# Ledger of designs, part 13: VHH binders against Bifunctional D-cysteine desulfhydrase/1-aminocyclopropane-1-carboxylate deaminase, mitochondrial (DCD)

Target 1, 364 residues: Bifunctional D-cysteine desulfhydrase/1-aminocyclopropane-1-carboxylate deaminase, mitochondrial (DCD), of Arabidopsis thaliana (Mouse-ear cress) (f4hyf3)
Amino acid sequence: SPPSWASHLRPLPSHTFSLAHLPTPIHRWNLPGLPNGTELWIKRDDFTGMELSGNKVRKLEFLMAEAVDQHADTVITIGGIQSNHCRATATASNYLNLNSHLILRTSKLLADEDPGLVGNLLVERLVGANVHLISKEEYSSIGSEALTNALKEKLEKEGKKPYVIPVGGSNSLGTWGYIEAAREIEEQLNYRPDDLKFDDIVVACGSGGTIAGISLGSWLGALKAKVHAFSVCDDPDYFYDFVQGLLDGLHAGVNSRDIVNIHNAKGKGYAMNTSEELEFVKKVASSTGVILDPVYSGKAAYGLINEITKDPKCWEGRKILFIHTGGLLGLYDKVDQMASLMGNWSRMDVSESVPRKDGVGKMF
Key: E = the ipSAE of ESMFold2; O = the ipSAE of OpenDDE; V2 = 0.75 times the mean of E and O plus 0.25 times the DockQ between their complexes.

## First folded at step 4 (VHH)

Design G17 (framework vhh_7b2m_4)
Fold by ESMFold2-Fast, scan of step 4:
Structure G17 (fold): chain B 364 residues (1-364), chain A 125 residues (1-125)
Amino acid sequence: as target 1 above (364 residues)
Amino acid sequence: EVQLVESGGGLVQAGGSLRLSCAASGSIFSTYAVGWYRQAPGKQRVVVASITSGGDTKYSNSVKGRFTISRDNAKNTVYLQMNSLKPEDTAVYYCAAGRPYYDYVWGSYREYDYWGQGTQVTVSS
C-alpha cells in the first residue's frame, strides 16, 4: 500500500515489480573542507543493482508493471547516447521478456554509423535492445514525444504492442519511485539507535521525476528536509514548471517552488563537462572512495560544494543527505577528457627480481 | 491464456522416487514464478516448493532435502524431483504459475494466477 501521507494522491499505482535491490545504504560521506558541524551523508542509489543501477530502476518498478498490465510485448524509450535510463530500461525489459527499442540522440556524424560499445551502449546491446539513432538537431526539432509516437506507430503496424516510457521515466506514475524512496529513508532513520535527522536532501535533476518524487515525499511525510535539486540541463524555471505538471498530475495540491529548491549546475551543457567538474570528481574519488558520475551526481555534488563555499554560514551545523543516482558506466565516455588528470602509474621496476627457474608463464 | 499441465504422477513404494513435470502453454513462461502444491483428502492445499523466474528455490520443511524443484525455460517446463518418498507424501500435486507483483492498493503479493488440474501421487508401504 502507499505511504499514509501519500494515500490521497491520484492516480494510485495498482502494481509494482521488485526489480531494485532495496533498501540502499545510507552512510557518512567525509568530504574535507566542510563548515563547522556540517555533516554529509550519502544514499547509495548507485547500489540499486549493477545493470539496473541508479535512480531509474525505482521508477521502472512502477512503469514496467503498467506495461505488463497493459499486455505490452515491447517497450520504447528515448535519451542521450550515454543515457542511464535507456540502459536500465533495456535491462529491465530483458528481465521481463519484453523487447526494448531505444531512441538514442547522437552526433550528426554518427547517426548513420554504429555508435559503438562504450559504457551504457555495451550493456544495452548485450541484453538485445534495438537501438535507433537520431541526431541532436532531429531530437530538438521533432521532440521526444513525437519521436517515440512515430516508432510506436511503426511497431504497431508490425504487429507489436508497444508501451512508451518518456525521457528518464519522468511522468506522474514514475514519480512514485521517489515517493517510495522517501518512505524508505524514513524507515532507515527509524531503525537507527540514534536520532539522526536530515536538514537537507541533495540530488541531481536531469528529467524531473526523481526531484518531484523525493521533494513531495519529504514535504508530505516525516522527513521534512529541504530538498535541493541541481539541474544538469535546461534551467531552473523550466524544471519548476515541469515538476508542477507532475504534481498536478498526481493531484498533490502543492506548489513546486514550496517543496524544492532548484539550482543551475548545467555548466557547459548536458553531458558536457568543465575541467573543474572533472577535477572535482577525481578529488572526491581519491579522498572518499566514492566515484561520482560526471554528468549527473558529479555536477550536483560540485554545485552543492560551490553553494557551501559561497555561503558557509548558512550550512554550519546542517546534516545533508546526498543521493548518488548511479551512472558510473558514463565515466568511460570521459576517458580521453580525464587522461591528463591521471598520472598515478609507473612501470614496475623488476631489475632486482629473480626470474623463476621453471621459465613457464603463470597467470595467477 | 496460460495453461498448465502436470504429469509424472503414479504409484510408488516408500523410499522410491518420482519426477513431476509442469508444462506451460500460452504466453512466455520464463518470467513466471512457479510453485508446487499438494492436497491430501480432507486436508487443506499446502505449498511444497517454489522457484522464481531467476531460479531461486524455496521448500517446505516436510520435503526439504528430499525434493528438488528446477526449471527448463526452453521447454516451458518446471520439474519436481521427489526422492525418499514416504506414505505421508500421498496427495494430488498441483502446479501454479504467475508473474509476481505487489498489489499496491491492498498491500498484498499475488504470485500465482494460473493453476493446473493436478496429478495423483500415491506412496505405499
Scores: ipSAE 0.031, ipTM 0.448, lowest interface PAE 7.0, mean pLDDT 87

Design G18 (from E5 with F104W W105L S106T; framework vhh_7b2m_4)
Fold by ESMFold2-Fast, scan of step 4:
Structure G18 (fold): chain B 364 residues (1-364), chain A 124 residues (1-124)
Amino acid sequence: as target 1 above (364 residues)
Amino acid sequence: EVQLVESGGGLVQAGGSLRLSCAASGSIFSTYAVGWYRQAPGKQRVVVASITSGGDTKYSNSVKGRFTISRDNAKNTVYLQMNSLKPEDTAVYYCAAGRPYYDWLTGYEEYDYWGQGTQVTVSS
């Protein structure tokens, strides 16, 4: 059932699936260079599942249930070539014995070629998802809604019963995923022996559903933390309007600009990285053991540090919860760009070693 | 297609014990969540206990400490061990199996497959 503070929202979900491994941990994140008294904590939504995307499975718990309620046998979704959402949808579909079809946009030069098996693509192809490539130009000229509807109509003519999930699972129903995450955080804090309370919650914004849900939950519920979203594509004004559409679809009666602060962290553009962003990801990994996805969580964390550096006095004494949204498989798409940062290898010196008498040993 | 067959029901005196068995045929049972439900005449069917594919268990407050659910995937069977039975436990007991699918408003598990039920009667 909904939290008491969300009981007025409409529509209410009818059903949900238990797909994610919940609750995910909250712990201190000792990132260097923070102002005096500033505490950084991390919510490990990268731990929501081995095959599933960090933040996306929370939305899929509701969206997949609606697909089953509508008697769908097939799921269609759409995203970029290294979409965490598309990978999570493919794996969840297989787990639930549903066929999946993924419309993936890539560069014009690569749209006519086999997309390969790097990162999320390997998982998608291993679980049997049907991959449909389009160019960025085709995506821009036709639009995601028309593209998914065209595939839906084709599959219906073949006797299938498709259910369409929009980009990133970001619709009003999918927003319930992070409304529930807010309740989960509230319950985790209530069960602690200390009176830990966060002043700020920080998360990446790619499609808008995650930030809509967590900000609405923080606003309506007991968290009352200021939510900061770092956009990795488009611009903040676009997302204020998009999130407003999600809030209106829930009959929430709130203004997006009152409940979330959206910062531009796009850098070079969606799925592209500056050298500074990649160096930051490497530094975070080496200093804390936390490996950030360079497209989403890495840009959000980098953006947060830049905001703190701009005005350190405003962040003194604050307790910040950063939500790690997963996406580690996308890191493998960055191997070539990160090669110059990786010098920690050597050929082992075996000059003092004595070879075995037989000269031939088993490896196993 | 999965078929579920319950066994082990019957008449027992208050304070006694029964063990119900739910045997599955026709598919890969080990990947399914399984629940035991009960329904007394004139009342709604209510959850008693459930077990996930990974072995995690949940119990209704009315049976905690008295009932134990367990599974044997090699035999495609789930058990409900019922101890310290009370007249209030009298009902038809149903086995249900499927994907981990929940009614959001009630919190009740909904399952793809249901057995025909087995009668448990506890006399005073």
Scores: ipSAE 0.304, ipTM 0.677, lowest interface PAE 2.6, mean pLDDT 88

Design G2 (from E5 with I28T F104Y Y108T; framework vhh_7b2m_4; at its last look DockQ between E and O 0.04; V2 from the best seeds 0.00; counts 0 for: pae E 20.5 > 2, unsure alone 63.8 < 65, placed apart)
Fold by ESMFold2-Fast, scan of step 4:
Structure G2 (fold): chain B 364 residues (1-364), chain A 124 residues (1-124)
Amino acid sequence: as target 1 above (364 residues)
Amino acid sequence: EVQLVESGGGLVQAGGSLRLSCAASGSTFSTYAVGWYRQAPGKQRVVVASITSGGDTKYSNSVKGRFTISRDNAKNTVYLQMNSLKPEDTAVYYCAAGRPYYDYWSGTEEYDYWGQGTQVTVSS
């Protein structure tokens, strides 16, 4: 059943799937250079399940249930070539014995060659997703709605029963994923023997459904934390309007500008990185053991640290919860850009080593 | 696509124990949620226990503390260990399996596949 503070929202979900490994952990995250008394904590949504690894499975628990409720045998979704959403959808579809069709926008000029097996592409192709490659120009000129509808009509003529999931799973139903995440955090805090309360919640914003859900849950529920979203594409005004559409679709009766603070963290642009962003990801990994993805959580964390650095006094004494949204397979798309940052290797000096008496080696 | 076969039922005295097994065929079983249901003569089927693909368990109030559900994915088998049996536990026990699909309001599991059932009789 919905949380008591969300029972007035409409429409309410009828069914869910249990796909994610929940609850995900909350623990201290000790980044150096924080202001006096500032505590950083991390919510490990990267631990929702390795094949699903991230925030998208929370949305898919609701969206896949609607697909099955409508007797779909096929799922269609759309995204960029390294979309975490498309990879999670392909994997969830396989778990549920549904065929998946992914419309993927290539970063290359032409879409006439095999896109390869790097990162999310390998997982999608291994689980048997049907990949439909399009160019950036085709995506921008036709639009995601027309593209998914064209594929839907084609598959219906072939006797399939397709269900369409929008970009990032970000619609009103998908927003329930992070409304439930807010309840989960609330329950985790209530179960603790201490009085831990967060002043701030920080998360990346790519498609808007995650920030809509967590901010609405924090506003309506007991968390009452200020939600800060760091946009990795478009601009904050675009997302205030987009999130407002999601909130209106839920009949929530609140203004997006009252419940979330949206900061611009896109840097060079969507899925592109500055050298400073990649250096930051490496430094976080080496100092804390937490590996951030460079497109979403890495940009959000970098943006947060920049905000703190600009005005340390505003952050003194605050307790901040950062949501790690997963997406580590996207890191492999950055190997060439990160090669110059990686110097921690050497050939082992075996000149003083004693060979085995039997003279044989094994490979495994 | 999935076939379920229950075994381990029989006649026992009150206070005794039985272990039911649900053996499955099909490549998707390890990803499925599995539940045990029971039906006494002239009554509706009611849930007894369930287990998710990840191993999380849930029990009805009438059996909590007495019954234990477990799974062995390598053997495509789910078990129901029944201890401290009562005459009221007498029923046909059914194994059910499917995608982990739940009614959002009640939290009730819904299953795609059902076994034929195994009789459990507890004498007073």
Scores: ipSAE 0.395, ipTM 0.718, lowest interface PAE 1.8, mean pLDDT 88
Fold by OpenDDE, look of step 5:
Structure G2 (fold): chain B 364 residues (1-364), chain A 124 residues (1-124)
Amino acid sequence: as target 1 above (364 residues)
Amino acid sequence: EVQLVESGGGLVQAGGSLRLSCAASGSTFSTYAVGWYRQAPGKQRVVVASITSGGDTKYSNSVKGRFTISRDNAKNTVYLQMNSLKPEDTAVYYCAAGRPYYDYWSGTEEYDYWGQGTQVTVSS
């Protein structure tokens, strides 16, 4: 059943799939440069799966259920060329014996070329997703909804029953993914022997569904943490409006500007990184062992550190939960840019005095 | 589409044992969760045991310690080993299989495919 504090929302989901590995763990995250007394914790939603890894699978548990309820045989969704949502959707579709069609946005120059097998593309194409490339210009001029509808109509003419999932799975139904995440966090805190309570929750914002869910859950439930979203594209005002639409769609009766603080962390733009951002991701990896996605969580974490640096006194003594939203596979698209930051290697130097014997090292 | 066929039911004395089998058609069975249900005369159908595609098992309190659910993916078959049978275990036993699908309100698993059932009768 829905959380008690969310039972008034409408519409309520009817069914869900168990796709994600839940609950995801929460542990301390010792980022360098934190103010005195500030504790940073991390919710590892990157551990929701491997091919399903990340925040999107939480939404898909609801969205795929609706697809099945509607007797769909095919799923359509849309995103960037390295969309984690699209990858997760493709995989989840196969888990449920559904066909998938992905509209992937890329540059005009690359829209007529084989997209390759890097990162998320490898998984998508391996599972047999139907990939439809669209240029950024076409995407901008036509719109996400019109594109998915056009494909839907085409497939319907072919006798298919398609279910359309919007970009990032960000609709009212998908919002329940992170409403449930809020409940999950509450439960995890309740089982602790300590009285851990978070003052702040931090998460990346790419399409708005994640922040809508977690902020609403925090607001309505027992968490009562201030939610800080770092937008990795467009601008904060866009997402305030978008999130409001989701909240209104749920009849939540709350204002997006009251329940979430959205910061601009776009940088150069969506899926584009500055050298400073990449250096930060490398530093975090080397210091903590946590690998951040440069497109989403990396930008959010970088944004957080920048905010803290601007006013350290404001953050002293606060407990912060950072939500890792996955995206590791997308990092492979950044290897050329990050190559100069990578650690060194060497040929192992073995003394000639070390005995050699053929066959002593068994491999299989 | 997956077809399920139950077998192994019959008449047994109290304290006896039976092993039910659920044979599935199709190549996707290994990805499905499977549940055993039973329905006694005049009673509602209830879940007895379930097993996920990963092999995680659950049992109702009434059969815990006596019944064991297992699966052989190579044979596309799920088994229910029933030991220490009681007259109260008398029912039609059904095999169900499907995706990990749940009713959001009750939290109960729902299955896409059902067998025809097999009669289990335990005499005193």
Scores: ipSAE 0.349, ipTM 0.725, lowest interface PAE 1.0, mean pLDDT 93
Fold by ESMFold2, look of step 5:
Structure G2 (fold): chain B 364 residues (1-364), chain A 124 residues (1-124)
Amino acid sequence: as target 1 above (364 residues)
Amino acid sequence: EVQLVESGGGLVQAGGSLRLSCAASGSTFSTYAVGWYRQAPGKQRVVVASITSGGDTKYSNSVKGRFTISRDNAKNTVYLQMNSLKPEDTAVYYCAAGRPYYDYWSGTEEYDYWGQGTQVTVSS
């Protein structure tokens, strides 16, 4: 059943699948240079799984249940060439004995060539997803809904029964993934022996469903934290309107601008990184052991630190929960850009080592 | 509730053929995926072949090219045509149907309904 504070939302989901490893940990995150009394905590939604991981799996628990309820044999979705959503959808489809078709946008050069096996694409191709390439220009001109509908119609003519999942799983049904995450956080705080309460929740915004769900859940439930979303694509005004559409689709009766504060963190644009962003990801990794993907949580954390640096007095004494939305596999798409930042290596010097006496080729 | 009944098993010589049937009762069979499993003496039960509601098939490597799974939704029946049988194919064969659930930890597909099995014995 839904949380009691969300039971008035319509429509209510009727069923869900257990796909993610939940609950995910909440622990202290000791970034250097925070203002006095400021606590940064991290929710590890990157630990929702391995091949099926990230914030997208929470949405898929609801979307895939609807696909099965509609007797789909096939799932269609769409995203960038390194989309974590598309990878999670392909994996979840196999878990549920459904075929998957992924429409992936890439550069014009790659759209007519073998796209390779980097990062998320390796997992998608290993599980046998049907990969359909388009150029970024075709995506921009035609639009995600028209592209998925065209593939849906083709598959229907072939006798298939496809279910379409929008970009990032971000429709009103998928929003329930992060409404339930708000309940999960409430329960995790209730288990604690202290009275930990967060003043702020921080999360990346890529397609809107995550921020809609967590913002609504915080607003309606017990968390009451101010939600800061850091948009990694498009612009904040677009996302206020998009989130409003999701809230309206739930009959929530709230204004998006009242429940979330959206900051621009896109930098050079979606999936493109400045040197400063990549240096920040490296610094966080070496300082804390937390690996942020450079596309989503890396940009969001960079944006948060810049806001804190700009006005530290506004952040003094606050307890902040950062939601790490995953995306580790996408880091492999950045190895060439990051190469000069990486630690060194050396050839081990064995020129004076004494050979072993008891045989050639022994392991020990 | 769905009830599954296997038939068509028996004794055959190596190189021979058998056709197994899995007849289902109840409504909604046409929306279910169906799998054939087998269990040899002293071994764990393993998948042999499966067919989705849309007709897509999968086969284990040990039977690919020799076995064919098919379905007749009007008769609520799934078939397993077994050709070029070998003594290693000797096992109890089980039919399974339903909404497939992937058990993340076991890594196997699981089904809601199972039959009681039919013995297939292949002599040398």
Scores: ipSAE 0.000, ipTM 0.113, lowest interface PAE 20.5, mean pLDDT 86
ESMFold2 (binder alone), look of step 5: mean pLDDT 80; pTM 0.818

Design G21 (from E5 with F104Y W105Y S106T; framework vhh_7b2m_4)
Fold by ESMFold2-Fast, scan of step 4:
Structure G21 (fold): chain B 364 residues (1-364), chain A 124 residues (1-124)
Amino acid sequence: as target 1 above (364 residues)
Amino acid sequence: EVQLVESGGGLVQAGGSLRLSCAASGSIFSTYAVGWYRQAPGKQRVVVASITSGGDTKYSNSVKGRFTISRDNAKNTVYLQMNSLKPEDTAVYYCAAGRPYYDYYTGYEEYDYWGQGTQVTVSS
C-alpha cells in the first residue's frame, strides 16, 4: 500500500515486483575537508543488487509489473551506450522471462560496427538482450519516443507484445520507485535509537524520475529535507519542466521549483569527464572505500563538494544524505582516461628470492 | 518453466512434527518467492507461510511460533518445518512459487506456479 502522505496521488500502482535488495544501508561517509559540524552520510543504492545495481531497479519494480499486467512478452527501452538503465532493464527482463530490446545510442561516428563488450554492454549481451545501435545524430533528429515506437511497431508485426519503457524509466509510474525510497529512509531513521534527521538529500539527475520521486517523498512525508539534484546532462531549467510533467502526471499538486534544487554538474557534457572529476572519484575510493560512478554519482558528489567549498558557511552544521545511484560498470568505459591516474603497481622484485624446490604454491 | 513437487506429508499424532519439502525444477527458481498454502475440507485455501528470494519470511497468526519456512537454493527446495501439530492443522498443503510479484495494496504475493498438494493429517 502507498504511504499515507502519498495516498492522494493518482494513478496508484496496482502491482510491484521485489527485484531489489532492500532496504539499502545508510552510513556515515567521511570525506575530508567538510566544514565544522557538517556531516555527510550515504544511502547505498549501489547495493540494490549486482546486475540490477543502482537506482533504476527501484523504478523497474513498478514498470516491469505493469509490463506483466499488460501481458507483454517483450520490453523495449532506449539509452546511451553505457546506460545503467538499459543494463538493469535487460537483467530484470531475463529474470522475468521477458525478451528485451535495447536501442543504444553510440558515442562513435558510425553505428554499423559491433559496439563491443565493455561495461554495461557485456552484461546486456550475456543476459541475451537484443541490441539495436543508432548514431547520436539519428537519436537527436528522430527522438527517443519515435525510435521506440518504430521498434514497437516492427515487433508487433512479428507477433510480439512489446512494452515500452522510456529513457531512464522516468515516467509517472517509475517515479513511485523513489517515492517508496523516501518511505524506506523514514523507516530506517525511525528504527534508530538516536534522533538523526537529515537537512539535505543529494542525488544525481540523469533522466529525472529519481529526483522527482525522492523530492516529492521528502516534501509530502516526514523527511522534510531539502533535495539537491546535480544534473549530468541538459540544463536545470529543462529538468524543472520535466519533473513538473511527472508531478502533474501523479496529480501531486506541487511545483517542482518548490520541492527540489537543481544544480548543473554537466562538466564537459553527458557521459564525458574532466580530469578533475576522475581524480575526485579516485580520491573518494582511496579515502573512503566508496567507488562512485564517474558519469552520475561521481559528478553529483563532485558538484556537492564544489558547492560546499564555494560557500562553506551555508553548509556548516548540516546533516547531508547522499544517494549513491550505482553504476560501477561505467568505470570500465573510463579505463583509458583513468590510466594516467593509476600509478600504484610494480613488478615484484624477486631477485633475492629462492624458488621452491617442490614447485608447490603455483596457482593457474 | 518452474514445476513444483511437494513431499513429506502424512499422518501424525497431535503434538508431533512433520517437515514438508517443495522441490522445484527450472532455471530461475532462486529469484522466485515461495509460499505454503493449506486447504481443509470445505474451506478456502489460505496462506500459511512465505519466503522471499532473499530469505525474508512471513507467517500466518495460526502457525507463528510453531512452523518455520526455509529455503536451500542450491537444492532448489523450500521446506516447511511443522512443530507442535494440532488436529486443526489437518489440510492439503500446497507449495506455490512465482516471480516476486505483489499486489501493491495488500502486499500479498501472487504466484505463477502451484504444486499438486500433499495431505497432512493430525490425529487427536
Scores: ipSAE 0.415, ipTM 0.734, lowest interface PAE 1.9, mean pLDDT 88

Design G22 (from E5 with F104Y E109T E110R; framework vhh_7b2m_4)
Fold by ESMFold2-Fast, scan of step 4:
Structure G22 (fold): chain B 364 residues (1-364), chain A 124 residues (1-124)
Amino acid sequence: as target 1 above (364 residues)
Amino acid sequence: EVQLVESGGGLVQAGGSLRLSCAASGSIFSTYAVGWYRQAPGKQRVVVASITSGGDTKYSNSVKGRFTISRDNAKNTVYLQMNSLKPEDTAVYYCAAGRPYYDYWSGYTRYDYWGQGTQVTVSS
């Protein structure tokens, strides 16, 4: 059942799938250079599950349940070529014995050649998703809604029963994924022997459903933390309006500008990185063992550190929860850019070693 | 495309034991959650026990400590071991299987496939 503080929202979910491994852990995250008394903690939504790791599976638990309730045999979604959402949707569809069709927007001028197997593409193609390529110009001129509707009509004529999931799973039903995440965090804090309470929650914003859900849950529930979202595409005004549409669709009766603070962390643009961002991801990995996705969580964490650096006094004594949204396969798209940062290898010196007397070893 | 066949029901005296079996056909049974439900005459069907694909189990309060659910994925079979049976356990017992799909309000698993039921009668 929904949390008591969310029971007035409409529509309410009827069913869910158990796809994610919940609850995900909350632990201290000791980044250097924080102001006196500032504590950084991390919510490990990168641990939501193998192949389904990240924030998207929380939304899919609700969206896939609606697909099955509507007797769908096929799922359609849409996104960029590096979309974590499309990868998660393809994998979840396979687990649930549903066919998946992914409309993927290439960064190339033409969509007439095989897109390859880098990162998310390999997983999508391995699990048997049907990939439909479009150009960036076609995406911008036609729009995601018209593109998914066109494919839906084609598949219906072929006798299929498709269910359409919007970009990033970001609609009112998908927003329930992070409304439930807010309840999960509240319950985790209640089980602690200490009185840990977060002043701030920080998360990346790519499509808007995650920030809408966690912000609404924090506002309505017991968390009452200030939510900071770092946008990795578009601009903050776009997302205030988009999130407002989700809140209105839930009949929440709140204004997006009251419940979330949206900061621009786009840098060079969506899926593009500065050298400083990549150096930051490397430094975080080497100092904490946490590997951030450079497109989403890495930009959000970098943006947070920049905000703290601009006004350290405002962050003194605060307890901040950072939500790691997953997306580790995006790291493989950055191999060439990170090569100059990765010098920690050498040829092993075996000159003092005694070879095996049998002359035959095993390979592992 | 999944078919469930139940067996092991019958008449037993109070204090006795029965083991129900639910055999499934289908290539992906090992990924399915399985539940046992029961329905007494004139009553609603209620959950008895459930087991996830990973082996996590849940029991209704009325049977906790007396019943044990288990699965053998190599045989595509789920068992319900019923000990210390009471007359109030008399019901038709149904096996249900499905993807890990839950009713949001009750938290109970909602199943894609159901067996035809097996009668359990416990005499006083």
Scores: ipSAE 0.376, ipTM 0.696, lowest interface PAE 1.7, mean pLDDT 88

